# VHH binders against Phosphatase IMPL1, chloroplastic (IMPL1), part 2

Target 1, 311 residues: Phosphatase IMPL1, chloroplastic (IMPL1), of Arabidopsis thaliana (Mouse-ear cress) (q94f00)
Amino acid sequence: VLSEVSDQTRYPRIGAKTTGTISPAHLLEVVELAAKTGAEVVMEAVNKPRNITYKGLSDLVTDTDKASEAAILEVVKKNFSDHLILGEEGGIIGDSSSDYLWCIDPLDGTTNFAHGYPSFAVSVGVLYRGNPAAASVVEFVGGPMCWNTRTFSATAGGGALCNGQKIHVSKTDAVERALLITGFGYEHDDAWSTNMELFKEFTDVSRGVRRLGAAAVDMCHVALGIAESYWEYRLKPWDMAAGVLIVEEAGGAVTRMDGGKFSVFDRSVLVSNGVLHPKLLERIAPATENLKSKGIDFSLWFKPEDYHTEL

## First folded at step 3 (VHH)

Design r3 (from f1 with T98Y L105S; framework vhh_8h63_2)
Fold by ESMFold2-Fast, scan of step 3:
Structure r3 (fold): chain B 311 residues (1-311), chain A 120 residues (1-120)
Amino acid sequence: as target 1 above (311 residues)
Amino acid sequence: ELQLVESGGGLVQAGGSLTVSCAASGFTFSSYAMGWSRQAPGKERELVAGISSGGSTYYADTVKGRFTISRDNAKNTLYLQMNSLKPEDTAMYYCATYYRKGSTSYYEYWGQGTQVTVSG
């Protein structure tokens, strides 16, 4: 098949080239079961009364997050007792000599969940020697009185699915016709200020920039082709591990915000439909390099000390 | 397993000073924002001081100029130096970790607390 896109515009793939002794199909089966099991816990909580006090809402979020995490951990440990698991607290469970690292986010978008706003998810990814091997994200849609879920999944080299149907990124080829997504950290440092300026600039030249509040959902929306790009500074491995594979397997591009090869242990991500990736980097990469010159740390983080990686 | 263990509370006279500490374990302390919240009898928990992973600080108006939050990443320890204490500062003081989860989301994990009582 003839392609008008040259190989030199292609970004390095981040998905694992092999999954070792465990088949991609078996990894997929378990990530899907784990994400579904966590999502069932979250679904039980979506219609629970919201206490008007901060403590009441915090307790609901914490209890739901903890219960979802326990359900996911039970599935992973029952199927792969010797695998390594990275929890969202930065805690490490299991055998650090394992080539398989599970990155789980039992409730992505906790503020949205607390308010009943329909943009939160359960996200489960598994890495083989540092590279995404299989992923599933269960997105919560509808909101109060009409809650439902949408399930995303992917394996490295296997393509991406939404509710069992193949999905692909959009073909939008101009920023002026693009719908973009970003997110912001809680601290107001130079990275936050820089991303606010990027938000303003891209709002002026695109169809709009969304701030929806759940990184896994944002990446799945790019993979589904309903948005063209998502970028954010200072995401953790559990925020990204599943969503980046789903984007790449849907035909999208994944890099650091400086344009370099992405690892889930990097502190920035830019995902896109591929076609717009160079145009987005024209603005985003210089801004990111300027942050490095100001002393913002972009070294790898949350990689377990003894975990073997082939990045 | 994430743990936050507060210490240093006690009884102190009005106008006095006290330092409370929080020993953190089970997570990469240097990468997380940390804070101190307090809860007095009959009141909701109030965030009184926060410190980002980058060192930026926040103080509630009730304690601004009197309290100082600091962190020692090498020791995985958070501190709150409390000066010019008032009876109104009497509360259980909780160490908390704050994490950004997605673009607008966060979660909090709380320690068991340490009681600070300021007598008149």
Scores: ipSAE 0.005, ipTM 0.288, lowest interface PAE 10.3, mean pLDDT 86

Design r5 (from f1 with L105G Y106W; framework vhh_8h63_2)
Fold by ESMFold2-Fast, scan of step 3:
Structure r5 (fold): chain B 311 residues (1-311), chain A 120 residues (1-120)
Amino acid sequence: as target 1 above (311 residues)
Amino acid sequence: ELQLVESGGGLVQAGGSLTVSCAASGFTFSSYAMGWSRQAPGKERELVAGISSGGSTYYADTVKGRFTISRDNAKNTLYLQMNSLKPEDTAMYYCATTYRKGSTGWYEYWGQGTQVTVSG
């Protein structure tokens, strides 16, 4: 009965059905190299002095972010000179007529990186006609005195890996036994207020809600099966493109927070282990619909002008 | 491309007033917290004022009661009204936003700054 219900409530897949003329394996090879190359730059910076001066920390973050981005861009451009790249701040590089869009976050979790807190990542995803095709996330673990990394990867239809080993979402089937994750933007509007209420509500009915501070890490933890769900309003495409594919390929579900079909250009994401997804939406979807009725804009954003999508 | 362009700095006498402005482009200005930081020669950069997308304000103790931060979302412009200026307010003033990283980021200082010099 439960398996029948799960099959009937399966959500539309977001991963690309085809990758065109470039094989999924070739895309994977390049996303992995790109993420690894960026992570090597970040690793060089993890043991640099952290001082209490705001400017010193800002310079370290900005310099590391820029150097990581430059390293990633070099890998992508050397392998696919005609592909389109969406970087942080919405900058577009390359050919707008390309079917391939690279979404790059060279340092996800900048506040955590600034403090030496071990929850940040390099995230690289590539879309084919708007749909995730391949992804890699390099997570930083351990912290001061014991820094290390683990690498997540996925291709559409190919499954998800962590350090070369197949991974799957958890089988937890009750919210009361779930560990959940969320995040908050710096915009203190109705969406922020609504998510604070969801945080309070879910804290009361689950084993706990975490606010870890790196979206790509949070999604990879759902894919790995060590948390059951992650949701957040107003993430950008570079925050989500890799992580959502890794969750889906690990057997998880990905939707908008109203339960609708997700694209990386949407302004809300709910990822889960699949079996809990309907239970989470019972609380999250009405709250999100109420935000729409209050005039909160959930239209697509950061989709490059003239980029052809099959969304 | 996200761009922040500060203007309105200059030389002013102690006890005087000045307004600095920041023209923002390349992002949905109304959706993000904005702030003003300053840096004097040989000193750390200090966040002096912040304003959320919802209009909540923060002021550093050094400027509380003298400075007022405001935003005009229709014009994508941030303002800092500075009253009762003191020589110690002399600094380069920078416009900041939380745009880049959403919930995982912190204030980004993207502008070139505008110099405020208080004599007297």
Scores: ipSAE 0.012, ipTM 0.365, lowest interface PAE 8.5, mean pLDDT 87

Design r6 (from f1 with Y32W S53E; framework vhh_8h63_2)
Fold by ESMFold2-Fast, scan of step 3:
Structure r6 (fold): chain B 311 residues (1-311), chain A 120 residues (1-120)
Amino acid sequence: as target 1 above (311 residues)
Amino acid sequence: ELQLVESGGGLVQAGGSLTVSCAASGFTFSSWAMGWSRQAPGKERELVAGISEGGSTYYADTVKGRFTISRDNAKNTLYLQMNSLKPEDTAMYYCATTYRKGSTLYYEYWGQGTQVTVSG
């Protein structure tokens, strides 16, 4: 397809070219089980009382996040006891000499979860030598009185699925017809101000920009073809590892926001339907270069010290 | 394994000063926002101070002007300098990492705490 051809010829693929001794099918089976198991924990919590005090909401979020993480860790460790795990809540666990690094976000979109707003997910990705090998995201849909989930998955070179059906990015070829998504970090620094200006500019020239609040959901919506692009500064590996593979395998393009080759350990991501990628970079890349000139740090982060990567 | 170990608590007279510290290990300390919370008997735990990875600080109104949070990334250590201490500052003080989801700041992983008792 056009978007796949464009991605392959213009932007480097990020997915692992091999998965070593463990087959893509076996990695997929375990990544799906891990994400599903975490999602079952989250589903048990969606209708729990929402205490309006700061303490009550924080406890519900923290308890759910930790319980989801524990459930995911149990699945991964039972299947691959010697693999390395990077969890948001648990830090680094396991054998640092492993070629396999699991990047897990046990509850993406915690503010949405706290309010019962239907845009949050469980995200599980596994890297082989630093490159995404398999991924699953369980998205929560519907909201109060009608909660449900849909499951996204992908393997490197295997394509992307939603609820067992193959998915592909949109064919939208003009920004003026695009629905775009972005997000914002908690620091109101130059990166935040720059992205607010990008939000304003893109709102004026597109069909609109959404701020939904869950990076994994946002990337899956691009892969599903219901939005054309997502970009954000200051995302961590667990925010991105699964979603970027699902986008790429659905035929999309993935780069840093300066247009450079993306690594899960980079601090910015631009995902798109491929055909719009160059048009988006015409506005985004200069803004990102300006941030580097202002001293914003875009060096790699959260890469475990002893983890061998072939980036 | 992520670990936070608080120290420096003790008994101090009203109007006195005390510094508590938190030694962090098992994660890339410099990449995380850090905070101090406290819990007095019969009360909920409250956030009193926070510091971002870039050095921006937050203080609760109850301690603003009296407490100073700081970090030493080379030593993986977080500090809270407490001045003009009052009996109502008596609490167990906890060190925490913070993380963010979009614009929301959450406090994750609390250490075992260090007791501060202010007499008077």
Scores: ipSAE 0.000, ipTM 0.316, lowest interface PAE 10.8, mean pLDDT 86

